# VH-VL binders against q8eqq3: the designs that were tried, part 7

Target 1, 246 residues: q8eqq3
Amino acid sequence: MKIHIMIAEDERLAREELMYLLQQENDIILCPSAENGDQLLNLYQEYNPNVIFLDIHMPGINGIEVAKKIRNEFEDKDIIIIFTTAYESYGVQAFEIQATDYLLKPFSEERFKIAMNRIRKTLSTKKVRKPKVDKLVVNLDEKMMVIDPNQIGFAAREGRTVKIHFISNEVIETKMNLKELEEKLSGFPFYRPHRSYLVNMDCIKEITPWFNGAYNLVIKDLAESTIPVSRTAAKGLFDALQGVHH
Below, E stands for the ipSAE of ESMFold2; O stands for the ipSAE of OpenDDE; V2 stands for 0.75 times the mean of E and O plus 0.25 times the DockQ between their complexes.

## First folded at step 3 (VH-VL; framework fv_lerdelimumab)

Design B7
Fold by ESMFold2-Fast, scan of step 3:
Structure B7 (fold): chain C 246 residues (1-246), chain A 121 residues (1-121), chain B 109 residues (1-109)
Amino acid sequence: as target 1 above (246 residues)
Amino acid sequence: EVQLVESGGGVVQPGRSLRLSCAASGFTFSSYGMHWVRQAPGKGLEWVAVISYDGSNKYYADSVKGRFTISRDNSKNTLYLQMDSLRAEDTAVYYCAKDRYSSGWYYFDYWGQGTLVTVSS
Amino acid sequence: SSELTQDPAVSVALGQTVRITCQGDSLRNYYASWYQQKPGQAPVLVIYGKNNRPSGIPDRFSGSSSGNTASLTITGAQAEDEADYYCNSRDSSGNHLYVFGGGTKLTVL
């Protein structure tokens, strides 16, 4: 697999040195490079690189602020950041932003190879988590649907049917009961907080106490729906999410 | 049309000093690292010294450290090598060479014609 | 500090392929550059990095690198390729010192 890399570097000669080093690698694709932070933020959104090499001192928004925007404002915590700087004093700031490495100018080929190895190790660690993409097949009155379970926020019994609520806000209705659905989803992180509900634990946003040891929970992106947690189901839910002590 | 022209070589007695110059043209001299490389008669190439684009960083081969000084004058597009306490072992053709990058840490993309230094009594 | 080892001489018949090798620990961390030198002339860069040619260098010249070894290959050697060939790399200590191989004299028969 090719690694998509983007550079933000104000100085032409430093940018050329970094490009030369990257061109020696056979597993990378260079995205268009940026000369300042604002340009990088625009290109980053368009090209979605795996890795950015980011000069700390650039006109306009500096590299530290660019990294903060990427990690916090764009909610992208998986991007690999390598800072480039003429100054040793930025190591602490790089650590706080969770940069994978930083390179001192002028660039050392040895240090660059170490940084590339860290990039590859980090990407390999993410990819070694093999996805087991199992589908859920549900019978509707007129057809069968093939569903990605990871897209389900929750399911609820409403009258004679079960409604499956997707995180997209799409809803489908099936005559399959919650026990059958739970059995089919046994390999996924679903939990029964109430006899009339089945929730995707990865999608729980907040849990608030109610009366007599019961709770209410809200699913991410489905805030209009409040899902009850019975007293008897609460211990198991908190054991799964927070451990034994409540 | 990069051109590097060395001068200042000649015959000199052991213990004396000599100053080599390299006149550069055809590129922005102030943007690149510069090297001196020497070659004794009938022998191989030996790296001598490097200077970064702005003169802030200088490195020397162990064989010349403390005796040779590399410097540059970016206003004159000229590289220098001041050679003190010369020894018979310093006899060589001295080449001026341009680095591809400002740091002087990469490769020698252009070379001058060389100037012969003979240290003999 | 570190040393780069080359065979002192190699011969190749006109039109045949020859490989010149360079070995040393610095090559694990740094790419080699290769220089051609004809008698009485200054060296000329023929390969830099893993396998890059400067403008004007014929495509019969190629480079390769693996572990502690770098190689210069000439496919279809020509009479004009007869020369000394030197590999160069930075010192493995990382102090920006350069080290040259001893050179290989190529004879085209």
Scores: ipSAE 0.007, ipTM 0.477, lowest interface PAE 10.7, mean pLDDT 83

Design B8 (at its last look DockQ between E and O 0.01; V2 from the best seeds 0.00; counts 0 for: pae O 14.9 > 2, placed apart)
Fold by OpenDDE, look of step 4:
Structure B8 (fold): chain C 246 residues (1-246), chain A 123 residues (1-123), chain B 109 residues (1-109)
Amino acid sequence: as target 1 above (246 residues)
Amino acid sequence: EVQLVESGGGVVQPGRSLRLSCAASGFTFSSYGMHWVRQAPGKGLEWVAVISYDGSNKYYADSVKGRFTISRDNSKNTLYLQMDSLRAEDTAVYYCAKDRYSSSWYYYGMDVWGQGTLVTVSS
Amino acid sequence: SSELTQDPAVSVALGQTVRITCQGDSLRNYYASWYQQKPGQAPVLVIYGKNNRPSGIPDRFSGSSSGNTASLTITGAQAEDEADYYCNSRDSSGNHLYVFGGGTKLTVL
């Protein structure tokens, strides 16, 4: 099933950048874009997107107001709203209208991917399905391994390969990069605390402050592995653990 | 209307078992994590357990760990709490509560509560 | 396990402002959610996140945090605000555990 996504953005370059990012995704359909709030409202009704990337600062009605109108008008619809903004201060407002996430401009590819994962998770949960644990298929050299994501403590880039570390302290090597792995694990609580790590948040035993605003994660594996959290990822980690969408 | 309705409470002797149910309606039950919270008579709220939207993740308070089991049947829009080896201190009104999100790794409160069901453990 | 502490009781005059504070180590890293409970009723979520109100909650309710504390503020207390208020947050261990404060009984005078 394809995800219908609509963009509301008055800045052409930002719009194009977002369109480019979205076009890299294989499970989306890009709806016509809006350049202001009024256009969005009209287009929304016509195309009925699943997701709206909504710039807060548009001429006329601002994005927050538009979002409120959408929420009020379409209470029965579970539209996913992702705010886009050049300002960090609008995070609270995004939550007030139950936005799924917000992205800072200029757009970070990594941050965008996180948002996409959240979108997919949200949409997947809306489907009435029997509880099912999805499995991760990992390509090894001459075989494919079926893995329960819940058994993964963390993954790490080590040299040219990514190693998946299980809570049992078993380690396997995959040809997938961390980004690919993260995408495949989109339905599970994994976070990128560092450029070289992907951690299962359910396996975090302890968070310890480190130097210069960084942190270390202690994993609930037998080895009590320590995973670094970069300064840039620290806030996001805590936000993720708290349900904050940044 | 969004609603949670607990059932299964009653009077039981120590050491016995009891199963609570929580029927959900008015929202997509399978999309949200669910909690059990209890309140002893005249006391404060105590978190008991949480289960993710798909039941894949479960967490418990230390006070009930090993004795209580949280589960759900999304096809029936029902949350369960199996309580084994009940103790006097387990006496409480038990609330089921809806998480605002699907998994416990996102948390912004419990936005819907049932009216609770009373469990009394006494000899 | 983490602990959240609250004053057991506070009073406020009608129309005045009152702040209920929750304290705990977990609050250094996690937001609190606040719940209102009236006698014989189930708790109601009134504040979550940094300062978010669920639909239907009056704007006189607000949330704040500082250091290892979270606060619920009622600006212009009404008679109907008399209730028990509980803070809730993650356990400091980060193991997806939750903890409630001891509760604060608010009396509106």
Scores: ipSAE 0.000, ipTM 0.481, lowest interface PAE 14.9, mean pLDDT 85
Fold by ESMFold2-Fast, scan of step 3:
Structure B8 (fold): chain C 246 residues (1-246), chain A 123 residues (1-123), chain B 109 residues (1-109)
Amino acid sequence: as target 1 above (246 residues)
Amino acid sequence: EVQLVESGGGVVQPGRSLRLSCAASGFTFSSYGMHWVRQAPGKGLEWVAVISYDGSNKYYADSVKGRFTISRDNSKNTLYLQMDSLRAEDTAVYYCAKDRYSSSWYYYGMDVWGQGTLVTVSS
Amino acid sequence: SSELTQDPAVSVALGQTVRITCQGDSLRNYYASWYQQKPGQAPVLVIYGKNNRPSGIPDRFSGSSSGNTASLTITGAQAEDEADYYCNSRDSSGNHLYVFGGGTKLTVL
């Protein structure tokens, strides 16, 4: 999971200094930057970042007022705010609006590292308190099942129906076709290795070469079911598995 | 109607100069950064230069730095690329393109493109 | 400047899902934008920022990123999606410099 960070900073050199520090981190991705409070509020609403580095002294609406608007008018208590300032006197205001930290200009690598550690700790705590859960709902004629996609090993078309195989060895049958199932699972690491199969890539145990550039794969914790990988799907599968080669 | 129209392309000898223009309409030109992007025949896209909304900041690809100059006239809604000391390697279709966001110092996406103007550098 | 690497070609059957990938060090810290280009035409922005589509771009187009890799996914590919696809991002130096990938030619079978 990447931490999505937005910078609001009027001064080009200060903005570039902060960008230089942030891009040394491996788990950070940078949203478009703002150079004033109004632009930040628009970009904040569009991107919903995890963290804002917020200059206190910007033209127009200042950083303190921006933070108060986010906390109180938009009622967003989850976003992490780090103030940037040339002045040490803003500590009290930072506490008042529940800022995670503040950085004094010019930026110190040591202070920046401390702020980053606080950001990561705060995000871990927020995730525990407010877990984000995606579920799959499948209609089974007489009932609907609420499914954790992480529990699915694979799905296979058999005749006119699709059977969903769970890593628990439970199997359910649905009239939903594989294309519909794939679309509903688009936020999860599922792949089409063959026209009749959809697999959970996190659950692949082994891949074995077969004929003519095709492969077979086996899913973890399931009975010995072998799933075909077509020649045309093989390259995409290895690419998706991150660094696995033919 | 939001649009960009490039002009000024043509055939030019190596070592000579050429100036491209990009006429903008249908949006507040003075609020957006503008880019030049080129594409050599049968090749991929190559970013060339960017200019900030107010003209105060300019950045160039290493391949053109010192030879090309990007500029703009906000009163005429026009972007320019002055190309000096042209080489055969500069032969390409040149596109102008608009930043997606206003007043930002970096972009994520160029949302409006012109149709391009062909520059051929040959003897 | 930093390079963005794309495979030169990929194929997909009509109605199936295809993923086009872009790899480079700058993608650790910056979003990739994606452009579709058909022969003789100007590029068209299809994905920008986190996973944003310009007005008029079908919802079958989506973007994602992990580590140093960004992906464009087309779910339920249509014949009209046959084109060259380019990724674009910032140079890894952190300056206001930009780089395009080499492009991927998508063939819809």
Scores: ipSAE 0.641, ipTM 0.829, lowest interface PAE 1.5, mean pLDDT 85
Fold by ESMFold2, look of step 4:
Structure B8 (fold): chain C 246 residues (1-246), chain A 123 residues (1-123), chain B 109 residues (1-109)
Amino acid sequence: as target 1 above (246 residues)
Amino acid sequence: EVQLVESGGGVVQPGRSLRLSCAASGFTFSSYGMHWVRQAPGKGLEWVAVISYDGSNKYYADSVKGRFTISRDNSKNTLYLQMDSLRAEDTAVYYCAKDRYSSSWYYYGMDVWGQGTLVTVSS
Amino acid sequence: SSELTQDPAVSVALGQTVRITCQGDSLRNYYASWYQQKPGQAPVLVIYGKNNRPSGIPDRFSGSSSGNTASLTITGAQAEDEADYYCNSRDSSGNHLYVFGGGTKLTVL
């Protein structure tokens, strides 16, 4: 996987030195660079980087205030911020803003490598945001179909085949198992409420209790659909409904 | 209190060797790259060599490659220039200078200079 | 082999403004540092980076860069500014090699 990195640095030679160091790494994609805090905030929103190298002392808006805006106003707690500074005393402030690391200017190769290792470690313990799948292609017996995942209400295993039920009430059969289908629908809000079902959570209309800690689901626009939620999947379903709908 | 003091200059014959030293005080020597710069009598400045803060990278002007060796001892706060196979054109005042920043990949000038030591190569 | 070209001499009347230029292909991508040297003395850094002055350098000294040219400007020249001025930058080959210009003798009339 590639790490998308943005630099905010007002001094050309410092910016070019950091770009040179970053370009020696084979797992990096450089976003356009910013020369001040306002440019950084605009580019950040457009390019969605994983990592920002952020100069504390830029003309105009302070890099610390930019970091506060990203953390507090945009509520981005996942982005990795590496401060760059000419002053040794900023370590405490970097910690208070939840920076991952800081680098003293001028940059040393050894200190830069340490920072890169911390970035990679942090990203390895936190899954990188996966691109959303725009279309799903499924093999049928004699053809392939191009499917808009938003049109799927649920999929169910019936015997040795899986049936994909569309919100239009159309149904198709596939030889793909539910695990494979779930993997191909990465980036869309699908959940396994039962070992025989895969449900589009955006399409859930009602959740009703059932005996022994189980539940049933009703899907929008699919009259009389009833999908079981096993007792072991119930907590995960409710957690997913609260935290995954964007 | 930041100070650089060169020593080891003198009169030598062509083909001989000489070692220059530069004693540093008043700053954290091991944090900065160091340069040698020379100036022949009545002439301009000529950059000679640079060494990174930890000694891991060394670079030389073409005029001295293979004959001069820059080195440092961070425990003694001392920069060295070993000059072998000296020629008449090496006659100059030799300055040591502190890099403004520690990185040999990045350069913002030489902010502290010594007073220089004269090397005369003559028969 | 990179080359930085400076005019060998320039004059300025006391209190007037003077510009000393340094030209070379490497200056398109690298800043110049500027050094003042008075007779019998070691060089002194007066401008580095885009337009930064070390502590103790008067604000009448300023620097600029455009294209392949760097300039040192002295506004309100004083008798004490009479000196040789050198530009210095990285070599155009991209190695960690440095080069000085030939120097400019500034005479304050």
Scores: ipSAE 0.005, ipTM 0.407, lowest interface PAE 14.5, mean pLDDT 80
ESMFold2 (binder alone), look of step 4: mean pLDDT 90; pTM 0.936

Design B9
Fold by ESMFold2-Fast, scan of step 3:
Structure B9 (fold): chain C 246 residues (1-246), chain A 122 residues (1-122), chain B 109 residues (1-109)
Amino acid sequence: as target 1 above (246 residues)
Amino acid sequence: EVQLVESGGGVVQPGRSLRLSCAASGFTFSSYGMHWVRQAPGKGLEWVAVISYDGSNKYYADSVKGRFTISRDNSKNTLYLQMDSLRAEDTAVYYCAKDLRYSSSWYGMDVWGQGTLVTVSS
Amino acid sequence: SSELTQDPAVSVALGQTVRITCQGDSLRNYYASWYQQKPGQAPVLVIYGKNNRPSGIPDRFSGSSSGNTASLTITGAQAEDEADYYCNSRDSSGNHLYVFGGGTKLTVL
């Protein structure tokens, strides 16, 4: 099961840190993030996440008031709320709203892991909740892009940047490396056929044997892009495509 | 007491290999990422490599990629740096450092060893 | 690009406030950590994240960040603060995950 998590955080650096920490986990999918309480309430209603990481101090409606609306007006007792704050004095209010945990900024890896364990234990004892989110959020120069992973055919390292190739033949360039992109796409059927490529397995059209036990993939994009598969990755790809390990 | 102690530095000829060790004590070594950072004589700090808490993830600076290998043995609380194909430009004091958190965008190295000097000369 | 730039030197009078600055595009996405290094000694972490001090670091040290710039401020500088100061941040470009600034030599007059 994948855990759908939403972040509300007005500060870009704090938001990015939470995103990075969450993307180190193998069992989560990130919903689009909010920069204020109103955005969060709209996204929460649209995407129905399992978990919200909720900054107490945001422009407009504060995080405590947002949590009260979720618990009381929307009558949602199942959603897990983790407060984030720079101020230690909010622990009592977090308890009163029945928050699962409370994280002080800047975030500690050890404290974050404790919060994640509490989330997983709480979810293992709750009724099944079906999130409605399958979007990827990527930080780009001076903006954040919301991407539908199903529209990605593959990503390729070109020089010192990574280019994300859409099925439409549109290409975006990012400074993040393939490992970071793979982690951000961990809830989706992406595979590393080669050190320089990350491919969407749902977008593979055909596999052609090549030289010395290697293969080529042809992607279901407008250009019918060809991507190499290393000898060492070939067996894992075959197993993944047939669902043997899924 | 939280402590890191480097060893294995010395004088080596260009093209040779050298292995550095870093012995950790006073904390749960297996729970933290570990770094190697170097400093050439009279120069600034240069990050070299990082290894995750379980050894599954490793990253290297471009200047050492393909020549250096970071590894760890959690049963011995020891971090290693295998340095192959050494160049004069690798001459530096090498520090091991404990990560505040592994694989994080929030970054810091909170415990440092005293360093071990590696001199590459003919 | 993962470059972090610092001024090579700065001076401050005893008891006065000094600000050391670090600039780079990675600082838009990641907080800088700051290290103090005295001659012949290992670096010491003085600030991490936006403005957190490790245990034992005096409260005269503080950090701030805005846009592509991070700053280390020492309020009421003491003689023992004379040292080299390095900023450090994460870089997401390809093969280079971490980068240090060039260092700033602080002289306490």
Scores: ipSAE 0.000, ipTM 0.392, lowest interface PAE 18.7, mean pLDDT 80

## First folded at step 4 (VH-VL; framework fv_lerdelimumab)

Design G1 (at its last look DockQ between E and O 0.01; V2 from the best seeds 0.00; counts 0 for: pae E 15.8 > 2, placed apart)
Fold by ESMFold2, look of step 4:
Structure G1 (fold): chain C 246 residues (1-246), chain A 123 residues (1-123), chain B 109 residues (1-109)
Amino acid sequence: as target 1 above (246 residues)
Amino acid sequence: EVQLVESGGGVVQPGRSLRLSCAASGFTFSSYGMHWVRQAPGKGLEWVAVISYDGSNKYYADSVKGRFTISRDNSKNTLYLQMDSLRAEDTAVYYCAKDRYSKSWYYYGMDVWGQGTLVTVSS
Amino acid sequence: SSELTQDPAVSVALGQTVRITCQGDSLRNYYASWYQQKPGQAPVLVIYGENNRPSGIPDRFSGSSSGNTASLTITGAQAEDEADYYCNSRDSSGNHLYVFGGGTKLTVL
């Protein structure tokens, strides 16, 4: 299925810039654009988009009032709204109507990709998901250790055992295998780049090419740790990162 | 009544030039992108070129790039196709067509077509 | 290569439903538009966007898309629906380049 996206923007250059950014994405369909609030409400009903990029200041009804109409009069709680604006002060109002994000003009490629990632995550909420864990508890020989998963850089199988490497450079050994560890870390952004590694995608600093379609990863604050990405795992890694380097 | 009327077709020898015109009426011509589409006898449709609403952007099929030039005169509501270095394979009926929505340059089809003008390249 | 692929011919009995398909990589990001062409006539737009009919097009015409495939469906086909049908979209380059499918001849039996 494709994500149907509609733009409401009256200024040609801003509209064309946003269209250009959207055309970089492989999984979207662009609906007709609106140049004012009344036109948007008509096109919205006709094309039923998943996502609206909505300029706050347009001729006629302003974008905030349009969003309120969609939420209240059409009772559409599921549509994703991304406000666009030249003014930083509208961030609070965007939160009040449950906008997924807002983008300042002129549009940044980096901020745009963050917004697209949020859109995709929001739309994938319908998938069956394992419960998100808050903390990880690991049994050591004589104690239990309570771990914040955000502090884990990666885990690696080293011989018979799995070592958990923290971004602090601390290392602990666990009796869990990588599969068990991955399952307990459900809800956190961990990925298997190689059969012997589990990496925290939020901690990836650099990705560099390696021989035969493979890659290497560098973890934030663990620059001496180089993690391999197998040829077969590379596509999945880039898909999970959605083309954005961490 | 929205109308497009092509003219300027005819028989020409290979290597010669020909200029097609498309007269538009019944809509705000300067608000829309315009296309040329051709159809060789007994063959399918082939897109040729497009020009943005203000004439600032022009794009061409590889088969005609460097030989054909699309242009428009918004004060005369007229679209043009200058066809240079004509080849036998350019023989076709040439249609002009109005882009349905081109203010954002997003494509929603060609909603109005002319009746076409025949260009025959032969000696 | 920004090709759109259509079957060259399909048949349908009067009153039955037929689906004409169009495949291409660009259809992941762009809607297909569909054109009906009868012999000796200019093409006529019958579907644009995902499933919008221009004024004057019968409601037996509908469109859909999934993945890299767009489809034109005619329910309750009539003799007057016998024609060539073309899909058209932007090509996969991301520029304002356009491509037609090779066309599908619909025969109504």
Scores: ipSAE 0.000, ipTM 0.412, lowest interface PAE 15.8, mean pLDDT 80
Fold by OpenDDE, look of step 4:
Structure G1 (fold): chain C 246 residues (1-246), chain A 123 residues (1-123), chain B 109 residues (1-109)
Amino acid sequence: as target 1 above (246 residues)
Amino acid sequence: EVQLVESGGGVVQPGRSLRLSCAASGFTFSSYGMHWVRQAPGKGLEWVAVISYDGSNKYYADSVKGRFTISRDNSKNTLYLQMDSLRAEDTAVYYCAKDRYSKSWYYYGMDVWGQGTLVTVSS
Amino acid sequence: SSELTQDPAVSVALGQTVRITCQGDSLRNYYASWYQQKPGQAPVLVIYGENNRPSGIPDRFSGSSSGNTASLTITGAQAEDEADYYCNSRDSSGNHLYVFGGGTKLTVL
């Protein structure tokens, strides 16, 4: 499962910094950002993020008030809120609204990672949110194919096209790139272990070590397909899998 | 209760062979990779070898490669370490350890350890 | 072969916070696991991943990572925390699958 994260930040540099940091994470989908509290209130309803990085000091309604409104509006919605601020004094207020973490500006990469870990841990203990999309629609020439994402073992870039490999060993070709496909499958447990692959984590039979610190995934298809995991993708993969194996 | 119990340690002369065993209980042994880790007296931990859950993959530290053989019998819930051509520097407490996750080579460490068995190589 | 380096010894006053750091190239791509070893006992896993505690490990133990480093932090050190601590990670060179740090002896004052 991908973590949908939304940023509310009025400071452009801070926003960009957070975006940059979040883009380094392989298990997140970055929602559109808000520049003030009102925008956040509008956007979060539309995009339904799992996590909000929320600046306390924004023009108009402040982050604390926005957080309270969000909490009051959706009692059953366990949105993870991470407060961001240039001031240390808001820790108590963050606690009162059950914020998951508190990040000071300028953002420490180390501290950010800690926050991300807390987010993942929190989500792993909660019931997985139902995917927004039940089926994947793929355009195949003059027809549209409706695909059950759960039937996909993996997708691979092969030449100029992406091939979707089903657990049944059926293969279809799409003009979508892996990024587009990944976005469409955001509600499902897919991960990018390699720049050329998108794997359904539920279809991983085993992970084996490979040369030079890399790994291979063995898929639960008839062919027991092997998919490479790059060194840079390893942490993200294991983190993502950890949520499932906790 | 999850438990690992090493056995087979003792005093041997250089050049001799020794076989260690590790009896596992309290978990599905056949689902987990297993490790050998050793610790020389007064020294730190040294990873020695790992074997996959089904025994299909084995890896060794350079210090023991070609001399040590890791194996397992899943029907007996037992891990083995055959140590050949033993050297004085092989003197250590040998621990067997369970990999944390099932049927995967996660780098999340070893969550269960035995109490170890002492191997002394001395002339 | 990849290596992990640790300070051989650190001390902390009772109730205070101490951080033990592990450094190595492999830590750029892999998480460290941390082990506590008391005299005459087998190692015990205390932290794995970025900041995960196995069942039974007190919450005063925490983990973090940055760049080519991983750290174990004990917040509010207790007398029973006196032990040797070892970091472990995947070897990025491919020759060894796993590698341990040299260990850090923690003294609680």
Scores: ipSAE 0.035, ipTM 0.561, lowest interface PAE 4.0, mean pLDDT 85
ESMFold2 (binder alone), look of step 4: mean pLDDT 90; pTM 0.939

